# Ledger of designs, part 22: miniprotein binders against q53ft3

Target 1, 195 residues: q53ft3
Amino acid sequence: MFGCLVAGRLVQTAAQQVAEDKFVFDLPDYESINHVVVFMLGTIPFPEGMGGSVYFSYPDSNGMPVWQLLGFVTNGKPSAIFKISGLKSGEGSQHPFGAMNIVRTPSVAQIGISVELLDSMAQQTPVGNAAVSSVDSFTQFTQKMLDNFYNFASSFAVSQAQMTPSPSEMFIPANVVLKWYENFQRRLAQNPLFW

## First folded at step 3 (miniprotein)

Design sX11
Fold by ESMFold2-Fast, scan of step 3:
Structure sX11 (fold): chain B 195 residues (1-195), chain A 83 residues (1-83)
Amino acid sequence: as target 1 above (195 residues)
Amino acid sequence: SPIQREFLKLMREAIELFKEALELYRKGDKEEALELFEKAAELFLEAAELAIKNNDPRSYKLAIRYAELAQKYAERIQKELEK
């Protein structure tokens, strides 16, 4: 039902089912992983009103995993990219003779998927990084576009004495451009989907 | 196909971000370069996912190689910023 992809590794398409509603992928050597992609294979959709909560965990020094909510996948958004670098709490504290007790530390993290009601998922908040979204990318692009336009337009500001009225060409006062830029910036901050 | 068109669109966007990140890194704007390398890696991974769904191992390998390269640059810059 699900797939898990990490750059430079074989894609995993066979999750281990650990309960009726829970699936797990193992991520060995997780310290070298920055991003993980979780996706639905597209062959079996979630039942109506259900989706998947995506979790990340790694074993502590006792081998006990602590699950962190990364985000969600649904029939409407069947894939998500997660940044897991920086979510690691680190190993136990170092001390001068810790190396004497060299027991192989299993370097295996896990991605878990819990199938849940959409209403239940709405009550949960991702603990770490949010999934990559087209809305975030569009907002960043739009902000850069606005900055570029304002800087470009401002470079054409000239004194009124240098403006020559013409039926084929019009000139807009710099103050109007500045006012437009400020208003658009405010709108974008309040509603990132504003065109 | 629609999947192939989306793959190419993602690859183009990721490559543009990657090139911008290289220029920022060259100019010494490490924090912004890091952000763009990470964003490029994310888009390359999204492209790789589409290639797998479309049973296209050649496109998958291409996208994964670019994702790895972007991640290596991001890791290098992150280490430099910690110093």
Scores: ipSAE 0.000, ipTM 0.487, lowest interface PAE 10.3, mean pLDDT 69

Design sX12
Fold by ESMFold2-Fast, scan of step 3:
Structure sX12 (fold): chain B 195 residues (1-195), chain A 83 residues (1-83)
Amino acid sequence: as target 1 above (195 residues)
Amino acid sequence: SPIQREFLKLMREAIELFKEALELYRKGDKEEALELFEKAAELFLEAAELAIKNNDPESYKRAILYAEFAQRYAELIQKELEK
C-alpha cells in the first residue's frame, strides 16, 4: 500500500505488516538520513474517513524504540516528505505502537504507518519541523528523487537482464515504479506544491 | 577545478529557474513557466557537456536526468496550451 524513499537508497515498497492497521519500514544506518518520503502506491486507497499517521522510531541509548509522530498521508495528500535529522534527541510523541516495545538493532530506525480515523488524526500534533512543503524543500527532494530513480532504474535493468537479483538489494516491480512516477508527474503538473 | 565550479554554477542556475517555473505553473502562468522550463533544460544540458568533458560520468547522468525532467514538464505544458 505504501512506499518509502530515502535519497541514495533503493525505494522500499514492501512494508512489514505488524498489525491489521500498522505497517513499518526499516531504515538501516539511520544516522546518515536527513529526509524520508512516504507515499501511497496509488493502487489501494484508504477506506473513506481514514488516513495514515506516519511515525519515526529510532533506538535510544538502551536500544529501546522512541516513537515520534511526523505527520500524515491521506487519499487527498498521498505523499509527504519529512525531515528526520535533528529528531533523534529523544523527544517522544504519544503513539499507537505502545504495545510494540521491541528492542531494535542499533543503527536501524523505522518508519511506522498507522491507519487511523481522519477525526483522530486531526487531534494529533506532529513533532515540530518534521513536515516539509516549501519550494526549496521540493527542489532538494526532486534532486534526490532523480538520483534515487536513476540508481533504481540502473540496478533493476541489470537485475532483469540477468534474471538473478542480488539478495542484498531491494527490487520492486517495474509497474509499481512506473505507476508511482506517472502519478507523481500527473499530480505535480496539476499542483507542483502538492507535497 | 574551474570546470567543476562552472558545472556547479550552471546546475544552481538551472535549479533556480526550475523552481521559478514550478511556481509560475502552479499560479497558472503556463506560457512563462514553459519558457523557464525550456531554459532550465538548456542549462542542465550545458552542465552535462561540462561533466563529460571533465570525465565525470556521475555528474553527467544527474544533469541529463534533470534536463529530461525539465523537458517533460515543458512537453506537458505545450500539450495543454495546444489542446
Scores: ipSAE 0.000, ipTM 0.097, lowest interface PAE 15.3, mean pLDDT 66

Design sX13
Fold by ESMFold2-Fast, scan of step 3:
Structure sX13 (fold): chain B 195 residues (1-195), chain A 83 residues (1-83)
Amino acid sequence: as target 1 above (195 residues)
Amino acid sequence: SPIQREFLKLMREAIELFKEALELYRKGDKEEALELFEKAAELFLEAAELAIKNNDPKLYKIAIRYAEWAQLYAEKIQRELEK
């Protein structure tokens, strides 16, 4: 139902279901993460009148989760960008995962999604200014991610004269990267939420 | 409609294969991941064809988008295996 994306990492679409209405994604090496995108896959919508509350957790000194509400995803707003870099220190918040005793690897954080009624979600307040859910902000974030990938891939481009045969190495032609980048930018301009 | 029921069945099966393929890819099981991404893409394309037959461009767009994602992963893995 859901996807989770961190810049520079493979997208996750296989959330672990930990209760009938609760799903989690693991975020290894979470101290290096500044932003997380949570989105609905679009093929299985929420039941009418329901949405998803998005939480972030990291392990405290005892390995216990410290959960914080980041924001929401709904059929009407199926994706959201969250800034988590400022949230990795501090006390836990009120959350539906509070009764769960989930012990995790010390360097692994989680994104949790709790399926809830829209009216109950409207009464909740996300911590700080974590949500970056405007379309413009999403477009900026996605553009940054594309630029990072393009710059990284292009930094490995070498002239044909400088290439040496190596059976253990794989090369991606620069024109393939350019075509992918152009196609993705075109799609973003038409619909920033096309993925 | 019967076509709508078949669409939902194909999408559900394809999504499960897609999820399993992603988990295998993350674990480094590239050959098995490739097979599942290719199978998921086939099912997403079948769903897209049913959506068009049912004159539903929104469902067609969703199914095609997923087929494209599965195909992109398959192409990426194919290139990694051809190193």
Scores: ipSAE 0.000, ipTM 0.082, lowest interface PAE 20.4, mean pLDDT 68

Design sX14
Fold by ESMFold2-Fast, scan of step 5:
Structure sX14 (fold): chain B 195 residues (1-195), chain A 83 residues (1-83)
Amino acid sequence: as target 1 above (195 residues)
Amino acid sequence: SPIQREFLKLMREAIELFKEALELYRKGDKEEALELFEKAAELFLEAAELAIKNNDPESYKKAIRYAEAAQLYAEIIQRLLEK
C-alpha cells in the first residue's frame, strides 16, 4: 500500500505491519537523510473517509524513540515530501565539539503510517519546519523526479474496467514503481541533467 | 527520596537493555533482541508504578512512553520471526 523513498537509496515498498492500522519503515543511518518521500502504491486505496497520518521517529538524548507527526497522505493526495533535517540529532550545534557530542553513533529512525479517519486527521497539527528555501535545489530535483515518475508509471496504467465495474480509476502495479526508481537512478548517474 | 532513586535506577537499567536490544536488532540477532526488548518493557512498567507512588505524572508518562517503544519493537520482531 505504501512506499518510502530517500534520495540515493533503494525504494522501500514492504512496510512492517505492527497493527491492523499501523505500518513502519526503518531508516538506517538517518543522520544522512534530509528528505523522505512517502507515497501510496496505487494498488489498494484507503477506504472511503480514511487516510494515512505520517509520523517520524528519532532517538532522544537517551536513545529512546520520539514520534512526531509530519503530515498526511490520502487518496486525493497520495504522495508527500517531508523535510526531516531539522529533527535530526546534531541540529543546532554551536561548535564542532558540540556536533561531536550530540552525534555519538548512527541510529535507526522510522517512518510510521497510521490509517485514521479523515475527520480525526483534520484536527491534528503536523510539526512545522523553518522555510524550505535553503533546500530549493533538492526540492527542484525531487519535483523533476516525481514528474519523471508520473510520466513513466502512467505508460503502464491499466484501466479499472479490466478488473472492476468502475472504469474511470487507474491503478499502477507496485513493481512499476520499483522499475521507475531503478531507471531514474541509472539515468541520474549517467547525466544528472537528463530531465 | 528512596522511591525517586529506585525509579532512576530502573529507568537507567531499562534504557541500557533497550540500547543493547537495538544494537542486536541492527545486527540481525532478532531472537536475542526480542528477549531484551521484552525485559526492558517490564522494567519501564515497574518504573512507571514507582512514578505513580511518587506522585510524579511526568516521570510516569516518560516511563510509559519508553515501555510502549520497547513493546513496539518487540511486536515488530515477533512479526518478522513469524514469517
Scores: ipSAE 0.079, ipTM 0.563, lowest interface PAE 5.8, mean pLDDT 72
Fold by OpenDDE base, second read of step 6:
Structure sX14 (fold): chain B 195 residues (1-195), chain A 83 residues (1-83)
Amino acid sequence: as target 1 above (195 residues)
Amino acid sequence: SPIQREFLKLMREAIELFKEALELYRKGDKEEALELFEKAAELFLEAAELAIKNNDPESYKKAIRYAEAAQLYAEIIQRLLEK
């Protein structure tokens, strides 16, 4: 139902379902992560009137998980980008995962998705710094990402004329998108302002 | 197999839409680019479903990765249009 993408890492499409309405992704080495993309896989939509509240958890100084609401995904907005860098200083809020014994390793943060009523979600306030800050920054990010992807993908693109009817060959190999993403994430991790 | 053929057809069509969307975006046609990314995402997801039916986890993973990329671009463009 959900996917999680961290720049420079493999896409996670297998969330741990910890409850009927709750899903968790593990994020190893979370300190190096600036942004997380949460998206619907499109295989299963939210039920009518429902969406997903997206939470981030990290261990506090005492090793206890601190959960913060990042934002939301819905059928109308099936993906979202969250900035998780700098959230370490935030106070934990009440979260739907608190009662769950989620096995954590000290170096692993988690993304939690709780399927909730849209009306209930509307009453919740995400942490202010989790949203990609300014539309301008997002625009710049988007433009650079698109340009980077295009340049990378085009370098591997076979011409239509070279497309062999071989069912095994894609015009853009699936690996190209993955490699691009990994490279982009690596660059992003090295220099968050490289764009 | 017929399922494999349909999977490949969907993937090819979706990839073409994705490429067109990228070109439209470069030209500044954000609305049209958005539409094509959304369509591409849908087709990739449909392909993923076929892969499941065909018990082909590798094809499924590929289709999902492409769908995710298309959805990401669509979201980015949507946010740009809302500004």
Scores: ipSAE 0.005, ipTM 0.204, lowest interface PAE 11.2, mean pLDDT 73
ESMFold2-Fast, scan of step 3: ipSAE 0.028; ipTM 0.543

Design sX15
Fold by ESMFold2-Fast, scan of step 3:
Structure sX15 (fold): chain B 195 residues (1-195), chain A 83 residues (1-83)
Amino acid sequence: as target 1 above (195 residues)
Amino acid sequence: SPIQREFLKLMREAIELFKEALELYRKGDKEEALELFEKAAELFLEAAELAIKNNDPRSYKYAIKYAEMAQRYAEFIQKELEK
């Protein structure tokens, strides 16, 4: 349902579902990551009145996860770009992942998505300076990321028929990814702040 | 093997139905999309049963993952239609 994209890396479209309403992406070598894009794949929307809260976690000096709320994705705002470089260690927020002991290795961060009621999301404040607000920089970055995502999707589509006997991988139809790319690109061109 | 060929045939049929269901949903044909997601899930589960008979745990996990995904899409659409 979700995708996660980091500049210079392959797009992730197979989130680990850790609960009915919770999804996680692993970010190895997160110290080298400046921005992360979180987006909906454009297949199935959120149920009415719901959206996704986007969290970022990293291991503190004691190896304990520190979760921070970065922002939100909704049907009306199905993608967001977050600047995670410079986030402070030891400053967490109240989060729905608290009861889960998510095992992490050193230098591996996580993006968490929690499907929540819009009313609940409105009462929360994301960590400062995480969401990218510069229209020009955001547009340039997003267009570059869309190109990388489209290239990934195209290569995936070619290999799909050969992957049937593969492991427990989750596959998304290439035409769905392509339609998401085209719709997002069109909306971005019309209004760079539509998200 | 014959079982492996039947497994691949079922997987291909199920994946095509799954793709068609996604396209129908995108076009707003929710009831038809629901039917195809449910049909795809059934075929994925049938493929999983063949993988068990063939003592192939990797193919079983693969088919179950797809079945789960198709079922989640069907449940989501079902709830939308009930509103």
Scores: ipSAE 0.000, ipTM 0.086, lowest interface PAE 22.5, mean pLDDT 68

Design sX21
Fold by ESMFold2-Fast, scan of step 3:
Structure sX21 (fold): chain B 195 residues (1-195), chain A 83 residues (1-83)
Amino acid sequence: as target 1 above (195 residues)
Amino acid sequence: SPIQKEFWKLMLEALELFREAAELYKKGDKEEALELFEKAAELFLEAAELAIKNNDPRSYKLAIRYAELAQKYAERIQKELEK
C-alpha cells in the first residue's frame, strides 16, 4: 500500500486498485500542484525483485489521459518527490503565437503506481520535465513514521462522543494531529528539499 | 480523558524532538542529535506509562514502538561517537 502527499492537502492513503498490480490516486485541482510525494506505508513491502513505477496523468486537449513516467519507489527507496508543474503547463506554452489566456474547466489528474519487476523498471526512462528529488534513508523513515502516527492518532479521535461534556476532551487528538501534519506540509511547501 | 490529553501532548512533543534530532544528525551535529533522541525516548516512555494507567493497550504499543526506535537511533549515534 501507498501514500500520496501534496503540500497544503491531506495525505491520501486510499489508492484505488484498478488491477492486481496497478493503483491510482486522484489529484483534483491539479493546476495548483507543484510537487507530489509518493511513498510506501511500510505495512506491505514489495515482493522480492519488484518495485513501483510512478506515473502522472492529466487529460490532454482531446480529453485522453496521457501517462508520463515520473520515477520509481522500491523497498530500498520507499519515497520520492516529483515536480509536476512543468508537465501540466506544456500544452498552453505550445501555442504557435505564444501564450494564450483561456478559462479552463477544473480537471482531475492522477498518480498511477504500477508494480513491476526491477529489471523491467531499469529499462525505463522518466520524463525530462519531472524533477526527482531523492531523500536520504533517515528522512524516508521519518515520513513513514509521521504517516503511521497520523493514522494511529486519528483513530483515537473521540468522533462518536462528539457531544462530550468537556469540549477540551472532544477533538483534541484529531485537531493536534492535523496541526502537526499541516506544519509538516507547510515546511515542505516552503522548501521542497526540506526532506 | 485528562490522561488521553496528556498522552497525546507527550507523543507530539516527542515526535518534534525526534524530527529535530534527525535534522541535527543529517547536519553532522551528532552530540546534539543524541541528546534529543534520548529526550524523545523519555517522553515516549512517559506516554507509554500513561497508556498503561489508562488501560489502553493500543496507545501503549504505539508509544513503546517509538520509544524503542528513538533508543535505537541514540545507541547508533553513541557508538559512532565512541569511534
Scores: ipSAE 0.006, ipTM 0.137, lowest interface PAE 10.1, mean pLDDT 65

Design sX22
Fold by ESMFold2-Fast, scan of step 3:
Structure sX22 (fold): chain B 195 residues (1-195), chain A 83 residues (1-83)
Amino acid sequence: as target 1 above (195 residues)
Amino acid sequence: SPIQKEFWKLMLEALELFREAAELYKKGDKEEALELFEKAAELFLEAAELAIKNNDPESYKRAILYAEFAQRYAELIQKELEK
């Protein structure tokens, strides 16, 4: 359903489902993470009028999770890059993950995705500084790689549509994500200048 | 695989029914919207069965989630029509 990418780590494509409409990715050793990429995978879009609210959580000094809204993924914008450095000392925002029994450890942060009505999402305000800046080279490179990945996936989806009814929306099969990631790793090994 | 192609076909057809049902509901055509949400739920459940047969738990979870959304909207509309 969703994927989560952190530079230098294996891409995660299997979120833990903690409620009917809520999914979580664990981010161990989160103090070293500056950016996280969240994206939809598979050729199946959200139902009409729905999208995903993306949250970031870290344990506070009492071990309680502090949830902050980072932004959204929708059929029209199926991927987003978030800057999480600098959010680790903030206060929590209003969030739907209240009384859920989510597995926690003191050194592990989480990305949470809540599937919600678009009308409800429009009433929410993401925390400041979550939107990525184009000023740092790594953010620019990551965005270019994501664009390259979507162009690759687009070509694949068009080819597949020739054998099945054509969807109005395009979403990325997990196998295409894996192949893209392998190509990404190979290119970085050949061009370490882009780290 | 043939199972994966049939899964995708069912999901896309169900999503189109869901979209049309939501639009009808917004226009106040509640009886027609109910019928299409019920049909969408049936197709999502059929897709879920194919995902199980294909040993694809992620697709299964997605299909079940979407079926539950369709069923929830159908139930809401059914209750509105009973008043």
Scores: ipSAE 0.000, ipTM 0.255, lowest interface PAE 15.2, mean pLDDT 69

Design sX23
Fold by ESMFold2-Fast, scan of step 3:
Structure sX23 (fold): chain B 195 residues (1-195), chain A 83 residues (1-83)
Amino acid sequence: as target 1 above (195 residues)
Amino acid sequence: SPIQKEFWKLMLEALELFREAAELYKKGDKEEALELFEKAAELFLEAAELAIKNNDPKLYKIAIRYAEWAQLYAEKIQRELEK
């Protein structure tokens, strides 16, 4: 249902489901992460009246996980950018992952998503300045992503237009979305600032 | 531009349906594959209409080509189901 994107790394779309309403992504080498993007994949919406609370966890000096609320995603706002690099170990009192039997690799941070009622989410306070409040920065990222896809798709469509699109015994899919996705990931891995 | 964003929103949705339809067809789920190819074609045509109304022949060419491919595969499957 969800995706997690970190510049310079492969996008993750396969969260570990740890409960009916709880999902986690692993973030290895988290000390090098400045921002993380959490988004809904767009095919499966939240049920009416529900949304997702987004949490971040890292091991403290004693190896204990510290869960902090970063913000929210909803059907009306299905993506959010969070600044991780500035977060410090703080007090987290009520977190839905405290009772979960979650196995994690040592020295790996996690993003957690808890599906909750919108009214319940409104009562929660995210840690300060975790959510990137600048609409412009998200719009800029989205525009660069779309421009990159536009250039790739235009090139691909021209090359594919030279093929004969006649019905045959053999089915050959275009697979353009997967090719674009792989190209975008490859470029991010080579240059995290490409986007 | 805003028009390019809306165009690619439609294209991305249609391309994912096209990909899913292809996988269903490979698995032998022909009726489901047909439905998704037809839905993909409709979205590609919607994107094409957006492009032509905004006098963008490059985007129109991209969308109409994919619409043609989706329609061809839907027709192929429809014929198989009629047998």
Scores: ipSAE 0.000, ipTM 0.128, lowest interface PAE 13.7, mean pLDDT 67

Design sX24
Fold by ESMFold2-Fast, scan of step 3:
Structure sX24 (fold): chain B 195 residues (1-195), chain A 83 residues (1-83)
Amino acid sequence: as target 1 above (195 residues)
Amino acid sequence: SPIQKEFWKLMLEALELFREAAELYKKGDKEEALELFEKAAELFLEAAELAIKNNDPESYKKAIRYAEAAQLYAEIIQRLLEK
């Protein structure tokens, strides 16, 4: 139902279900994470009147989880970017994971998703400045990801040209990335919620 | 090494699928393009898994960036098909 993405890491699409309405993703080496993206896979919508509350947890100095509410995902807004750098020293917020037996290891943080009534979610306040769902935030994330891919693809194509009989073919992915990036930016500018 | 050869074999296969998917999209074959971008992403993720098991974090990061790009394009196409 859900996916979790950290730049430079494998996308996770198989959350650990810890209750009928609760899902968890593990984030190892969390000290290096600045942003996390949570999204719905698009195959199964939330039931009518329901949405997902997104929480972040890190181990304190005693290894105990500190849960903070980051924001929400809904059928109408099925993805969100959260900035978690700087939140790791904050106090915990109210959360539904208190009694859960969630196994964790040192230096592993977690993203928790709790399926809740939309009315209940409206009564909750996420920690300040964690949610980054504006067009600028999507543009920065997409630009950085595509720049990394384009730079690597261009470098790789040049390197691989020495190994193949068709050097021009090795440059096609770079041109494709540029074209798709331009189209993506154009669509984001027209409607930041198309994604 | 055999693991390095397998890594680049997967990367090259995924890049070819990525290229083919882009051409299909230009021709208006959105459903087929979506399928190939998803397949390319799977192969990039397999390459990333090999890299991390081979203690090669730089190759891992590169494969992940490729996978993220393929997944992004697949999702863009899926959104277009839904509209």
Scores: ipSAE 0.000, ipTM 0.107, lowest interface PAE 16.4, mean pLDDT 66

Design sX25
Fold by ESMFold2-Fast, scan of step 3:
Structure sX25 (fold): chain B 195 residues (1-195), chain A 83 residues (1-83)
Amino acid sequence: as target 1 above (195 residues)
Amino acid sequence: SPIQKEFWKLMLEALELFREAAELYKKGDKEEALELFEKAAELFLEAAELAIKNNDPRSYKYAIKYAEMAQRYAEFIQKELEK
């Protein structure tokens, strides 16, 4: 149902099913990974009222898994990008013994997907900064859209100053601009990160 | 921010009045079209004032361009009505 993509690695499309509602992807050498993309393959949608909670797991110093909620995928948002480069167990760098050489077994992290009720998912809080509809992506998107609209409006004003006055012709581009703006505003309303 | 929300609220209201004015003009309802273009210009100018208060020159320029356009259409219609 799901796929997992890491830049520079082979895409994984065969999740390991560990329960009827739980799927796992292994991430070897996860310390070299900055971002993970989780997506639906598009062949099987979630049942009505359900979605997927996306978790990241790494072994702590005792080898026990520590699960963190990264975010969600749904039929309406079937892919998501997550930043995992900052997620670790509090290794030696910030510890009084941080400079000591500790022999450990190689770590393998996991991405887990749990099929859950949408109402249940709405009550959960992902770890901070994991979802990369990033502040940077939001800023770049809004600036690009404002620049595009401003440039269009400015170009329109210049062009019309050079034309023989015809109020009917002048109003057709305004309707196109308004349609574009309505589409932009609808997108902002759909995603709290964009307003 | 609250100022950004108010800016977009004013812009959306002004753009809807602008659209309505254009349609009224096409239908020959020139006096009504003039009134709505003038109202749209006022709202665009209010949006521009909020943008400059929020130190946002890009939004300011955007609002001002639409205010200028609405004002030019109002002036054109007013001149037509004087004949």
Scores: ipSAE 0.000, ipTM 0.077, lowest interface PAE 20.4, mean pLDDT 66

Design sX31
Fold by ESMFold2-Fast, scan of step 3:
Structure sX31 (fold): chain B 195 residues (1-195), chain A 83 residues (1-83)
Amino acid sequence: as target 1 above (195 residues)
Amino acid sequence: SPILREFIKLMREAFELFLEARELYKKGDKEEALELFEKAAELFLEAAELAIKNNDPRSYKLAIRYAELAQKYAERIQKELEK
């Protein structure tokens, strides 16, 4: 249902379902991440009156997850860009025990998506400064989306050096490319300032 | 960017033909696969020209890689049909 994009990395489209209404993406090496894009693939819309609350989780000094609400995605706004750099406990080499904590705690953060009633979501307050809304930010978001597409398409060409596919070849790249393009076009139509 | 959107459209269309050609080759429909690989290569080259016009070396490099790959597959099939 969902995709997760980090600048400079390949897009993730295989969320882990951890509950009937909850999905998770793993973010390895999260200290290098400044922005995360969460978007709907366009295959399955939310049921009427429902949307997705987007959370960010990082491990504390004991390895326990600390969850923070970043914002929302809905059928009317199926993609959002979030700044997470200010939410990381190990940010900066000058931070007390920052390097030590990164070495000792799990280095994997998570994006969580909880499918909730729109009325319920309207009553929640996201962490300040997480959502990105400036024109410069939309330009950066567009470039990150395109970079991810180029990396994905280039990777597919490399992996398909031989023309005789094995029975295990999944053809997943074709579906991901098409759905990404549909989502991108929907985003452009919704926000003319996007590109 | 209108040029960038047209580039993406051409790349998508070429990519769809490329994947269809691969399936046809896998099924043994070599003549039809050859035709589609040649059409895909042509569209990838058109996309490369748009990237040059837009001063975008990254997009140019990507489009050329796919054009060369499609041409390589077409050449392979052509040789098989000659045997």
Scores: ipSAE 0.000, ipTM 0.176, lowest interface PAE 12.8, mean pLDDT 67

Design sX32
Fold by ESMFold2-Fast, scan of step 3:
Structure sX32 (fold): chain B 195 residues (1-195), chain A 83 residues (1-83)
Amino acid sequence: as target 1 above (195 residues)
Amino acid sequence: SPILREFIKLMREAFELFLEARELYKKGDKEEALELFEKAAELFLEAAELAIKNNDPESYKRAILYAEFAQRYAELIQKELEK
């Protein structure tokens, strides 16, 4: 149902479902991550009146998770780009528990998606500048790249009935990723601003 | 389900308090942060009770997990304020 992408890493489309309305992606080596893109796979929409609240968590110096609301995805806005560089340990300000002795801190963060009522989401306050503005050239490029990739890959997607019994899971053949890459590169060579 | 709607509402309100508490603690407003973490924990526990009434063990486990996170932060801050 959902996908998660970090620039320079393999896209994740197999979220761990931890509750009926809760999904989690693991982000290993999170200190090197600046932006995370969360998107819907497009074939399974949210139920009417529902959307997804997107949360980020990282382990503090004592290994305790710190959860923060980044923003939202909805049927009307099925993808969003979030800046998390300012929310990581070892970058910028020291977080509240960072001054304590470290017993063990794994370098794995998480993206959490909670399916919630749209009116409830409207009352929530995302952290600082996590949502990226359209004037950022990098985020504009990344969003267009992801939109291009998703739309192209979806044209080659096989039905759930042919591959697996799970209706919420899409499988994309490896050669489709290669075809997308070659098509994108070809178009960039013809017009660098096509994206 | 009306119970599911109330569960989602409580979880949202608890998360909002949790996030605000975290930002207050970063600013050094420890006493205010403590109060909000304690309130967040209470709302997560209320959500857990709704999950039990709705025969939803996974939502219960999730609510309890977040209640434990909020409680751990509150305990840490309380200990810090004492010393």
Scores: ipSAE 0.000, ipTM 0.086, lowest interface PAE 22.2, mean pLDDT 67

